# Designs tried in a protein design chat: VH-VL binders against Protein-tyrosine-phosphatase MKP1 (MKP1). Part 10

Target 1, 143 residues: Protein-tyrosine-phosphatase MKP1 (MKP1), of Arabidopsis thaliana (Mouse-ear cress) (q9c5s1r149to291)
Amino acid sequence: ECSKVADHIYVGGDAVAKDKSILKNNGITHILNCVGFICPEYFKSDFCYRSLWLQDSPSEDITSILYDVFDYFEDVREQSGRIFVHCCQGVSRSTSLVIAYLMWREGQSFDDAFQYVKSARGIADPNMGFACQLLQCQKRVHA

## First folded at step 21 (VH-VL)

Design p2 (from n5 with light chain S93N)
Fold by ESMFold2, look of step 22:
Structure p2 (fold): chain C 143 residues (1-143), chain A 121 residues (1-121), chain B 107 residues (1-107)
Amino acid sequence: as target 1 above (143 residues)
Amino acid sequence: EVQLVESGGGLVQPGRSLRLSCTASGFTFGDYAMDWVRQAPGKGLEWVAEIRSKAYHYATYYAESVKGRFTISRDDSKSIVYLQMNSLRTEDTALYYCTRERYFQYYFDYWGKGTTVTVSS
Amino acid sequence: DIQMTQSPSSVSASVGDRVTITCRASQSIRNYLNWYQQKPGKAPKLLIYKASSLQSGVPSRFSGSGSGTDFTLTISSLQPEDFASYFCQQGYNTPWTFGGGTKVEME
C-alpha cells in the first residue's frame, strides 16, 4: 500500500514501487529507493530516482546520512513534488527515515513521530537499532 | 582552498591499462562522493564514474561506455580517489577530471585541472 | 539517456553585452539543471545549480532560469573574464549528461 505520511511524503514497499499507476495516481514525482542493491529503478522516464544501500539490520548506521535526507525531502517539498520512500516491505528502513524527518521538521519526540507514521501506515516498525539510534540522536535532530 | 590534483595520465597503446589518482585537500574528503568526468579533444563533457562516501557504503556507479573496464575506488586515509582503466580503447582518449559531487542534487561543485590520457598506437 | 542540446554553439560578443545561452532537455528534468564555465586550459567551474541558484563566489551578473525542458543562462553585462565556454548538465537521473557547450568569444 502507498501510505501518505505528509503532504509531500509517501511510504511503501516494492509492490507499490513497481506499480506505475499507483505512483502516478498519488502524484509521485520522486522516488527514494532505500534498497538500490535489491530493487531497480523501475520507471526512470517518469520519476526522479535516488538510491541508498541500507540493510535492515540493527548495526546499520542511518544517523550519518540523516541531514542529507532531510535536505532532499525539503528540496522536494519546495519544488511542490511528492516523494515515495520505499524499501522491500515499507516497514523499517523507509519508515525510519520518515520518522527522523518528522522529529527534525516538526520537533516531535521519537515516540510522537513514530505514532504519527504508524497511524498512517500500521505496519511501520523500525528495527531495534534504528529505534535506538533515533532515540539517542533526538536532541541533535531537533534543530 | 578546495583542491583536486589528478595524476597518472599518459600515452598508452590500445588494450593496455592506466591508473589515475586524484589527491584532495581543503575539505573533509570522507564526507563527499567523488566522480570522474572526461573531455575528449574538442568535444563535450562525459560523466564516467562515481564513488560514494563511507556513510553511503562506498557505492559505485559507472557510465555504460566504461562499465566492466573501469573501476573507481578511494582511500579516505590518504584523501585519494582512483580510476583503474583496463582494456583501453582509442575512444577513451580524453582529459580526465576528478570532481566533487553534492548528494541527491548531483552537481559537481569543484573540479581538478585534469590529467590527459592518450590511447593510440 | 537524457539529451541536452545547447544553442547557440558559439556567440561573438563585446564587453558590456547581454549574453543569453539556451539549454534544452529531451524530457522534463524539473529544476535539476546546472551550469558550468570553462576557460581555455582550465577546469570547468560551477556557476549555477538547480536551474537558478548561484554558487558562492559567482558574480551576480550571472543568472539562470527555466524549468522542465527549457533553460537559460544569462550574463547581464559581459566582462573580459567571461569569454569562455559554457556547459549545462542535468542532475535528474543517471547517466548525468552535459550539453555540447557554447563558446562566448570576443567580436
Scores: ipSAE 0.780, ipTM 0.892, lowest interface PAE 0.9, mean pLDDT 91
Fold by OpenDDE, look of step 22:
Order: sequence, then C-alpha cells, then structure tokens
Structure p2 (fold): chain C 143 residues (1-143), chain A 121 residues (1-121), chain B 107 residues (1-107)
Amino acid sequence: as target 1 above (143 residues)
Amino acid sequence: EVQLVESGGGLVQPGRSLRLSCTASGFTFGDYAMDWVRQAPGKGLEWVAEIRSKAYHYATYYAESVKGRFTISRDDSKSIVYLQMNSLRTEDTALYYCTRERYFQYYFDYWGKGTTVTVSS
Amino acid sequence: DIQMTQSPSSVSASVGDRVTITCRASQSIRNYLNWYQQKPGKAPKLLIYKASSLQSGVPSRFSGSGSGTDFTLTISSLQPEDFASYFCQQGYNTPWTFGGGTKVEME
C-alpha cells in the first residue's frame, strides 16, 4: 500500500516501488529508496530518485543522514512535488525517516510523530535502534 | 581553502592498469561524496564514478562505459579518493578530474586540476 | 540515460554583449540543472546550481533560468574573462550527464 502520511509524503514498500501505476496515480514525482543495495531505481524516466543503503539494524546510524534527507523532503515540498519513501516493507527504515522529518519540521515529539505516521501506515514500527536515535534527537531539538 | 590534487596519470598500453589518486584538503573530507569526471582531448565532460561518504555506506556508482573495469574507493583517514582503472582502452584517454559532490543536489562545487591518462598502443 | 543538448556549440561575441546559452534535457529534470565554466587549460568551475542558484563568488552578471527540459544560462554583459566554454549538467538521475558544451569566443 502507498500510504499518504503528509501532503507531499507517501510511504510504502518494494511492492509499491515497483508499481509505476500506483506511483503515478498518487502523483509521485520523487522517490527516496532507503534500500538501494536491494531495490533498484525502477522507473528513472518517470521519477527523480535518491537512494540510501540503510540496514534494518538497531546499529544503523540514521542520525548522520537526517539533515540531507530533510533537505530532500523540503526540496520536494518547494517544488510542489510528492515523495514516495520506501524500504523493503515500509515498516522501519522508511517510516523512521518520515517520523524524524515530522519531528524536525513540525516540532513534534517522537510519540506524536510516530502515532501520526502509524495512523496513516498501520504497520509502521521503527526498530529499537532507530527509535532510540530519534528520541535522542528529540532531546537535542526540544531542550 | 578547498584543494583537490590528482596524481597517477601516465601513458599506458591498452589492456594495462593504472591507479589514480586525489588528495583533498581544506574541508572535512569524510562528509562528502567524491567523483571522477574525465575529458577527452578537445571534447566535453563525462562523469565516470562516484563514491559516497561513510554515512551513506560508501555506496559507489559508475558510468556504463567503465563499469566492471574501474573501481572507485576512498581512504578517509588520508583524505584520498582513488580510481583503479583496469583493462584500459584507447577511448579511456582523457584528463581525469577529481571533484567534490554535494549529495542529494549532485553538483560538483570543487575540481582538481586533473591528471592525464593516455592509452595508446 | 538523460541526454543533454546545448546550443549553440559556439558563439562569437564582444565585450559588453548579452550572451545566452541553452540546454535541453531529453526528459524533465525539474530544476536539477547545473552550469559550469571552463577556461582553456583549466578545470571546470561551478557557476549555477539547481537551475538558478548562483554559486558563491560568481559575478551577478551570470544567471540561470528554466525548469523541466529547457534551461538558459545568461551573461548579461560579457567581460573579457568570460570567454570560455560552458557546460550544463543534470543532477536528476544517474548517470550524471553533461551537455556538449558551448564555446564563447571573441568576435
């Protein structure tokens, strides 16, 4: 499922990433592929791609890439585009980045941002490492 | 001041190998993606390869023309990016530039002076 | 791959002239278009990024415009130091590709 989280942000898994019709029907213009070492950039003639090689591991450091990702999200917003953020299942990696963005952009707590994302994508479930990193980011931003 | 200094170019016969180096200074090297771009004599610019920073798992990308023959790598402790060129062809003859890339935007904001690679029988 | 076509391939101009160079992409690249200047025997220099953003230190006589497939680099008043080759480059999708270049020569 291609889950709309915000006006310009959609989240999902590889099943959606490889379905051009679903992406086009949702007005997707940009794609953030969180698992570039697994999933290819399927439709480079149709969408703008940016790829990450994120491991679905609690030891994966997502904090080091967050600001770049935020800049990309903002770039899409400024272009009046729509970004589809995907990993393999759309459960942990992709949702964590979107949660982080909402925390940063909207000033939301991790809990509020997580519930917001989960309301749109019921299977959202950041791994413990990602959750801990985002909670630590919250302390720095809201302190 | 940002500086990029290429080395390792030379004259080689087809089928031989050559390794280029680019030494960076004046910025936090490990935070940036680095690329190689080449320019054949009297011709335009051709992107060759990219290697991203540690934060992005040192992901690498190659032009189709060099894929399987060239390998880009980096040593952040020395602020050096390398280009291992194997199975060289005459069409690989060019001035090879090392460039600093701005990730997600993908423009090259700093360039070295280049090192010349000539492949000739 | 995205093909970038520049025009003209060369242009003769005088100091003070308005010079316009165009770059066309084989598909929409939105605003992910960059411009470089290359003087003889020198490395390329970034002028414009994201179609219209002027790189720090670049004179204001340089400007970029366009989106989608058609882009323009403009030199409002050509200076002696501006005689050089200019290249566009798309940063939309890999592989990154450059235009064929435009040589600005003295008339």
Scores: ipSAE 0.924, ipTM 0.958, lowest interface PAE 0.5, mean pLDDT 97

## First folded at step 22 (VH-VL)

Design q1 (from p2 with heavy chain K54Q)
Fold by OpenDDE, fold request of step 23:
Structure q1 (fold): chain C 143 residues (1-143), chain A 121 residues (1-121), chain B 107 residues (1-107)
Amino acid sequence: as target 1 above (143 residues)
Amino acid sequence: EVQLVESGGGLVQPGRSLRLSCTASGFTFGDYAMDWVRQAPGKGLEWVAEIRSQAYHYATYYAESVKGRFTISRDDSKSIVYLQMNSLRTEDTALYYCTRERYFQYYFDYWGKGTTVTVSS
Amino acid sequence: DIQMTQSPSSVSASVGDRVTITCRASQSIRNYLNWYQQKPGKAPKLLIYKASSLQSGVPSRFSGSGSGTDFTLTISSLQPEDFASYFCQQGYNTPWTFGGGTKVEME
C-alpha cells in the first residue's frame, strides 16, 4: 500500500515501488529508495530517484544521513512534488526516515511523530536501533 | 582550501590496465561522495563513476560505457579515491578529473586538475 | 539516459555583451541542473547549482534560470575572464550527463 503520511510524503514497500501505476495515481514525482542494494530504481524515466543502502539493523547508523535526507524532502516540498519513501516492506527503514523528518520539520517528539506516521501506515515499526537513534537525536533534531 | 590531485595517468595499449588515484585535502574526505569525470581531447565532459561515503555504504555507480571494466574505490584513511581501469579502449582516452560531489544535489563543487590517460596501439 | 542539449555550440561576443546559453533536457529534470565554466587548459568550475543558485565566489553577473526541460545561463555583462566553455549537467537521475558545451569566444 502507498500510504500518505504528509502532504508531500508517501511511504510503502517494494510492492508499490515496482508498480508504476500506483505511483502515478498518487502523483509521485520523487522516490527515496532506502534499499538500493536490493531494489532497483525501476522507473528512472518517470521519477526522480535517490537511493540509500540502509540495513534494517539496530547497528545501522541513520543519523549520518538524516540531514541529506531532510534536504531532499524539502526539495520535493519546494518543487510541489510528492515523494515516495520505500524500503522492502515499508515498516522500519522508510518510516524511520519519515519520522525523523517530522521530528525535524515539525518539531515533533519521537513519540508524536511515530504515532503520526503509524496513523497513516499502521505497520510502521522502526527497529530498536533506529528508534534509539532518533530518541537520542531528538534534542538536536529540534534545535 | 579544498584540493584534489589526480595521478596515475599515462600511455597504454588497448586491453591494458591503469589505476588512477586522487588525493584529497582541505575537507573532511569521508563525508563526501567522490566522482570521476573525463574529457576526451577537444570534447565535452562525461561522467564516469561515483563512490559514496561510508555513511552511504560506499555505494558505487558507473556510466554504462565503463561498467564491468572500471572500478571506483576509496581509502578514507588516506583521503584517496581510486579508479581501476581495466580492458582499456581507445575511446577511454581522456583527461580524467577527480571531483567532489554534493549528495542528493549531485553537483560537482570541486575538481582536480586531471590526469591524462591515452590508450593507443 | 537523459540527454542534455546546449545551444549554441559556440558564440562570439564582446566585452560588455549579454550572453545567453540554453540547455535543454530530453525530459523534465525539475531544477536539478548545474552549470560549469571551463577555461582553456583548466578544470571545470561550478557556477550555478539547482538551476539558479549561485555558487559561492561566483560573480553576480552569472545567473541561471529555468525548470523542467529548458534552462538558461546568462552572463549579464561579459568580462574578459568569461571567455570559456560552459557546460550544463543534470543531477536528476543517474547516469549524470552533461551538455555538449558552449564556447564563448571573443569577437
Scores: ipSAE 0.933, ipTM 0.962, lowest interface PAE 0.5, mean pLDDT 97
Fold by ESMFold2, fold request of step 23:
Structure q1 (fold): chain C 143 residues (1-143), chain A 121 residues (1-121), chain B 107 residues (1-107)
Amino acid sequence: as target 1 above (143 residues)
Amino acid sequence: EVQLVESGGGLVQPGRSLRLSCTASGFTFGDYAMDWVRQAPGKGLEWVAEIRSQAYHYATYYAESVKGRFTISRDDSKSIVYLQMNSLRTEDTALYYCTRERYFQYYFDYWGKGTTVTVSS
Amino acid sequence: DIQMTQSPSSVSASVGDRVTITCRASQSIRNYLNWYQQKPGKAPKLLIYKASSLQSGVPSRFSGSGSGTDFTLTISSLQPEDFASYFCQQGYNTPWTFGGGTKVEME
């Protein structure tokens, strides 16, 4: 499912990433592919693509790229675009980046941002490493 | 100041190999994606390859014209980006520029002066 | 791949003239369009990024505009150091592609 988390942010898995009609019906203009080593950029003529190589592993470091991701999400919002953020299942990697963004953009705690994303996408479940990383950077992100 | 200095160009026969180097200084090299862009005599600019930083798992991308023949790599401890060029063809003759790009930035903000590769029989 | 077409291929102008250069993309690239200046024997230099943002240290006589498929670089009052070639480049999707260039030369 293509889950709307914010006016400009949608989350899902590879099944949605492969479906041009679903993406267009939701007004998607940009794709953040968290798993570029597995999933190709299916529709480069239709959407702006950026790809990451994130493992769903507690040892994967997402904090080093967060401000780049925030800037990209803000760039999409400023253009009145809509970004589809995906990994394989839309459970851990993509949702962790969106949770981090809400922490930064809205000033929410990790727990509040996670509950917000989970209410929009019930299967959202960052791995423990991502959760720990976001908790550890909470003060920095809020500053 | 930001500096990019290319080296390793020269005259080679078709089918041979050459390795270009680009030494970077004046910025935190490990934070940036690095690219090669070339300009054949009397022609426009052509993007060749990109390598991303460690934070982005050193992901690499190639223009179709060089895919399978060229390999981009980097050594962050020395602040050097390389272009290994195998199975060279006469159409690879060009001035090769090293350029800086941070991932999610959409442009090349610093360029070297380039190193010339001439492939002729 | 996204084709970038520049026009004109060259322009003859005098110091003080207003010069406009256009760039057209083969598909919408939204605002992901960059402009570079290249003087003979020199490395290219970034002037404008994201269609209209001026790079630090670039004189304010340079400006960029456009969105979608059609973009313009304008030099409001040409200076002697502005005689050079100018290239557009799209940052929308890989492969990153360039326009063919526009040479601004002395009349």
Scores: ipSAE 0.765, ipTM 0.892, lowest interface PAE 1.0, mean pLDDT 91
Fold by ESMFold2, fold request of step 23:
Structure q1 (fold): chain C 143 residues (1-143), chain A 121 residues (1-121), chain B 107 residues (1-107)
Amino acid sequence: as target 1 above (143 residues)
Amino acid sequence: EVQLVESGGGLVQPGRSLRLSCTASGFTFGDYAMDWVRQAPGKGLEWVAEIRSQAYHYATYYAESVKGRFTISRDDSKSIVYLQMNSLRTEDTALYYCTRERYFQYYFDYWGKGTTVTVSS
Amino acid sequence: DIQMTQSPSSVSASVGDRVTITCRASQSIRNYLNWYQQKPGKAPKLLIYKASSLQSGVPSRFSGSGSGTDFTLTISSLQPEDFASYFCQQGYNTPWTFGGGTKVEME
């Protein structure tokens, strides 16, 4: 499913990423593909694509890229776009980036941002390493 | 002051190899993706290759015209990006620029002066 | 691939003139359009990113506008140091492509 988390942010898995009709019906303009090493850019003529190479592993470091991702999400919002953020299943990698963004943008704690994303997408479940990283950087990302 | 200095250009025969280097200074090299962009004599600019930082797993991307022949790499400890060019063709004759890119927006905010590669008999 | 068509290929102008350069994309690229200046024997220099944002240190006489497929770079009052070539570039999707360039020359 294509889960709406914010006016400009949608989250899902590869099944939605390869369904042009669902993407267009949700007004998607941009795709952030967290798994560019395995999922292709299915519709380059229709959407703006950006790709990351994130492993769903506790040892994967996501904090190094967070401010680049936040800046990009803000650019999408400022141009009145809608970004679909996906990994394979839309469970850990994509949801972790969105949780981090809500912590930064809305001033939410990790726990509050996680519950907010989980209420929009019930299968959201960052791996323990991602959760630990976001807890550790909570003071840094709060504005 | 951000500086990018290319080297390693020269005259080579078709079918041969050449390696370009770009030495970076004045910024945290490990935070940035680096690209090569080329300009053939009397022609426009053509993007050639990108290599991302360690935070982005050193992902690499190539223009179709060079894929399989060129290899971009980097040494973060020396702040150097390389372009290994194999099986060179006359169409590869160009001024090769090293560039620094901004992630996600894909603009090139700093450029070197370039190094000239001439492929001819 | 997204093709960038730049016009004119050259323009002759005098100091103080208003100069407008256009760039057209073969499909919508939203606001992902960048402008560069290049003087002979010099490195290209970023002027404008995201269609209209001025890069740090670029004089305010340079401005960019447009979205979708049609974009313009304007020099409001040409200065002697502005005689150069100008290139547009799209940052929408790979491969990253450039316009053919516009040479701004002294009359």
Scores: ipSAE 0.774, ipTM 0.888, lowest interface PAE 0.9, mean pLDDT 92
Fold by ESMFold2, fold request of step 23:
Structure q1 (fold): chain C 143 residues (1-143), chain A 121 residues (1-121), chain B 107 residues (1-107)
Amino acid sequence: as target 1 above (143 residues)
Amino acid sequence: EVQLVESGGGLVQPGRSLRLSCTASGFTFGDYAMDWVRQAPGKGLEWVAEIRSQAYHYATYYAESVKGRFTISRDDSKSIVYLQMNSLRTEDTALYYCTRERYFQYYFDYWGKGTTVTVSS
Amino acid sequence: DIQMTQSPSSVSASVGDRVTITCRASQSIRNYLNWYQQKPGKAPKLLIYKASSLQSGVPSRFSGSGSGTDFTLTISSLQPEDFASYFCQQGYNTPWTFGGGTKVEME
């Protein structure tokens, strides 16, 4: 499923990433592929692609890339685009980036941002390492 | 005051190898993706390769024309980017530029003066 | 691959002239179009990114416009230091591709 989290942010898994009609029906203009080492850029003539190499591992460091990701999400919003953020199942990696963005942009706590994303996408479940990282970064992203 | 200085160019025969270096200064090298872009004599610019920072797992990307022959690498402790060029062809003759890019926007905000590679019999 | 077609290939102009250079993409690249200046024997220099955003330290006489497939670089009043070659480049999708260049030379 292609889950709408914000006016410009949609989240899902590889099954949606492979489905051009679902992406187009949701007005997607940009793709953030969190698993570029596994999933190719399926429709480069239709969408703008950016890829990351994130493992779903507690030792994976996502905090060092967060402001680059936030800038990109803001760029998409400013040009009235819609970004589809995906990993394999749309559970941990993609949702963690979107949670972090809401913490930064809306000033939400980790818990509030997580529950907001989870209300839009019920299977959202950042791994424990990502959750800990976002909690530790909470003061920094709110500053 | 960002500076990128390429070196290692020269005249080589087809089928041989050459290694280019790019020494960076004036910025936090470890925060940036680095690229090679080349310009054949009298021709336009061609993107060659990218290497990302440690935060992005040193991911690498290559133009189709050089895949399997060229390898981009970096040494963050020395602030150096390398381009290992194997199985060189005459069409690889070009001025090779080292460039800096910030993630996701993919523009090249700083360039070196380049180093010349000539592949000729 | 996204092909970038740049025109004209050269322009003869005088100091004070308004110079326009165009760049056309083979498919929509939204606003992911960048402009570079290269003087003979010098490193290329970024002028404009995201079609219209002026890079820090670039004079305001340079401006960019366009979106989708058609883009323009404008030099509102040419200065002696502006005689150079200009290149566009798309940052939309890999491979990152460049236009063929436009040489702006003294009349």
Scores: ipSAE 0.796, ipTM 0.896, lowest interface PAE 0.9, mean pLDDT 92
Fold by OpenDDE, look of step 22:
Structure q1 (fold): chain C 143 residues (1-143), chain A 121 residues (1-121), chain B 107 residues (1-107)
Amino acid sequence: as target 1 above (143 residues)
Amino acid sequence: EVQLVESGGGLVQPGRSLRLSCTASGFTFGDYAMDWVRQAPGKGLEWVAEIRSQAYHYATYYAESVKGRFTISRDDSKSIVYLQMNSLRTEDTALYYCTRERYFQYYFDYWGKGTTVTVSS
Amino acid sequence: DIQMTQSPSSVSASVGDRVTITCRASQSIRNYLNWYQQKPGKAPKLLIYKASSLQSGVPSRFSGSGSGTDFTLTISSLQPEDFASYFCQQGYNTPWTFGGGTKVEME
């Protein structure tokens, strides 16, 4: 499922990433592929791709790429585009980045941002490492 | 001041190998992707290869013309990016530039002076 | 791959002239278009990024415009130091590709 989380942000898994019709029907213009070492950039003639090679591991450091990702999300917003953020299942990696963005952009707590994302994508479930990293980010931003 | 200094160019016969190096200074090397771009004599610019930083798992990308023959790598401890060129062809003859790349925008904001590679029988 | 076509390939101009260079992409690249200047015997220099953003230190006589497939680099009043080659480059999708270049020569 291609889950709309915000006005310009959609989240999902590889099943959606490889379905051009679903992406086009949702007005997707940009794609953030969180698992570039697994999933290819399927439709480079149709969408703007940016790829990450994130491991679904609690030891994966997502904080190091967050600001770059935020800039990309903002770029899409400024272009009046729509970004589809995907990993393999749309459960942990992709949702964590979107949660992080909402925390940063909207000043939301991790809990509020997580619930917001989960309300749109019920299977959202950041791994413990990602959750801990985002909670630490919260302390720095809201302190 | 950002500086990129290429080395390792030279004259080689087709089929031979050559290894280029680019030493970076004046910025936090590990925060940036690095690229090689080449320019044949009197011709335009051609992107060759990209390697991203540790934060991006050192992901690499190659132009189709060099894929399987060239390997880009980096040593962050030394602030050096390399280009291992195998099975060289005459069409690989060019001035090879090392460039710094900005993530997600993918423009090249700093360039070295280049090192010349000549492949000739 | 995205093809970038520049025009003209060369242009003769005088100091003070308005010079316009165009770059066309084979598909929409939104605003992910960058411009470089290359003087003889020198490395390329970034002028404009994201179609219209002026790189720090670049004179204001340089400007970029366009989106989608058609882009323009403008030199409002050509200076002696502006005689050089200019290249566009798309940062939309890999592989990154450059235009064929435009040589600005003295008339």
Scores: ipSAE 0.930, ipTM 0.960, lowest interface PAE 0.5, mean pLDDT 97

Design q1 (from p2 with heavy chain K54Q)
Fold by OpenDDE, fold request of step 23:
Structure q1 (fold): chain C 143 residues (1-143), chain A 121 residues (1-121), chain B 107 residues (1-107)
Amino acid sequence: as target 1 above (143 residues)
Amino acid sequence: EVQLVESGGGLVQPGRSLRLSCTASGFTFGDYAMDWVRQAPGKGLEWVAEIRSQAYHYATYYAESVKGRFTISRDDSKSIVYLQMNSLRTEDTALYYCTRERYFQYYFDYWGKGTTVTVSS
Amino acid sequence: DIQMTQSPSSVSASVGDRVTITCRASQSIRNYLNWYQQKPGKAPKLLIYKASSLQSGVPSRFSGSGSGTDFTLTISSLQPEDFASYFCQQGYNTPWTFGGGTKVEME
């Protein structure tokens, strides 16, 4: 449910997002809510929230927000915190952002980053639009 | 050079409406969230509302004190952010600043000179 | 909501003095704390962001420190142009909130 992808990165869905005990038990300090138009910021007295209104659609542009998201992930890391990235099911939107971050930070290919995330969260499955965007990002990084 | 210029302030009676505008220049307006922050005479600063960019689906956020009465909006083609203020109250009297906001860190790196709103019977 | 308590509300100082302003959050805000300067009749100006990062163009005599709940703005050697009001602001969670301000006055 609350899937640890990296030392400071966890991924999941709304079921975990609204469960304070799970979040606390995993040492979460920051939350990236990818679906702020659906899910509220449940525990603002306990965690730092940042919200996005991402649609789970191939036409949704995630590239325009990636560097802001990366900065947030890095802030969390530098603060020795742990970030929980969630969407509704923890399948496409949240995992795509984490994949993107791993690609950027570690220089991993999309395939490698995706498999890495999938090994931690078996249901990870970026929609085709997100996958395509990330593959395009890969080309720019490796160019 | 980044510039923010507010307009639309004035004197109104309680219950009336007023619309503020802020015209931005010197930067890619569409890439930034914009906020309104107000300052009552001789008082501190109070955040009023935020509107995010297209990339963030123009998400809006409001202070509890203005929810249901104020509406923040933007026109990226004109580089303008608006604040529609309805059902104005005397406590809404303030200098209203337009500010540019940095995503995820949420600090206000540029401010306009402000426009004065006075609500009085 | 997160309450920001700023102290002192006012301080008298002379040119060359070291001035320290404190901001306390009602809960941990990590390092999401920003400082602004406001001169009479002027708009606020960003000085420090993320607790300790100096905004471009701001003199190095300004510095910020702290994390969690307690933060400090320091002016190492007060200059004539530094007489103004100073505000802290938390960027941890909405609604964004400001401290009550500190007025630095000439002694």
Scores: ipSAE 0.932, ipTM 0.961, lowest interface PAE 0.5, mean pLDDT 97

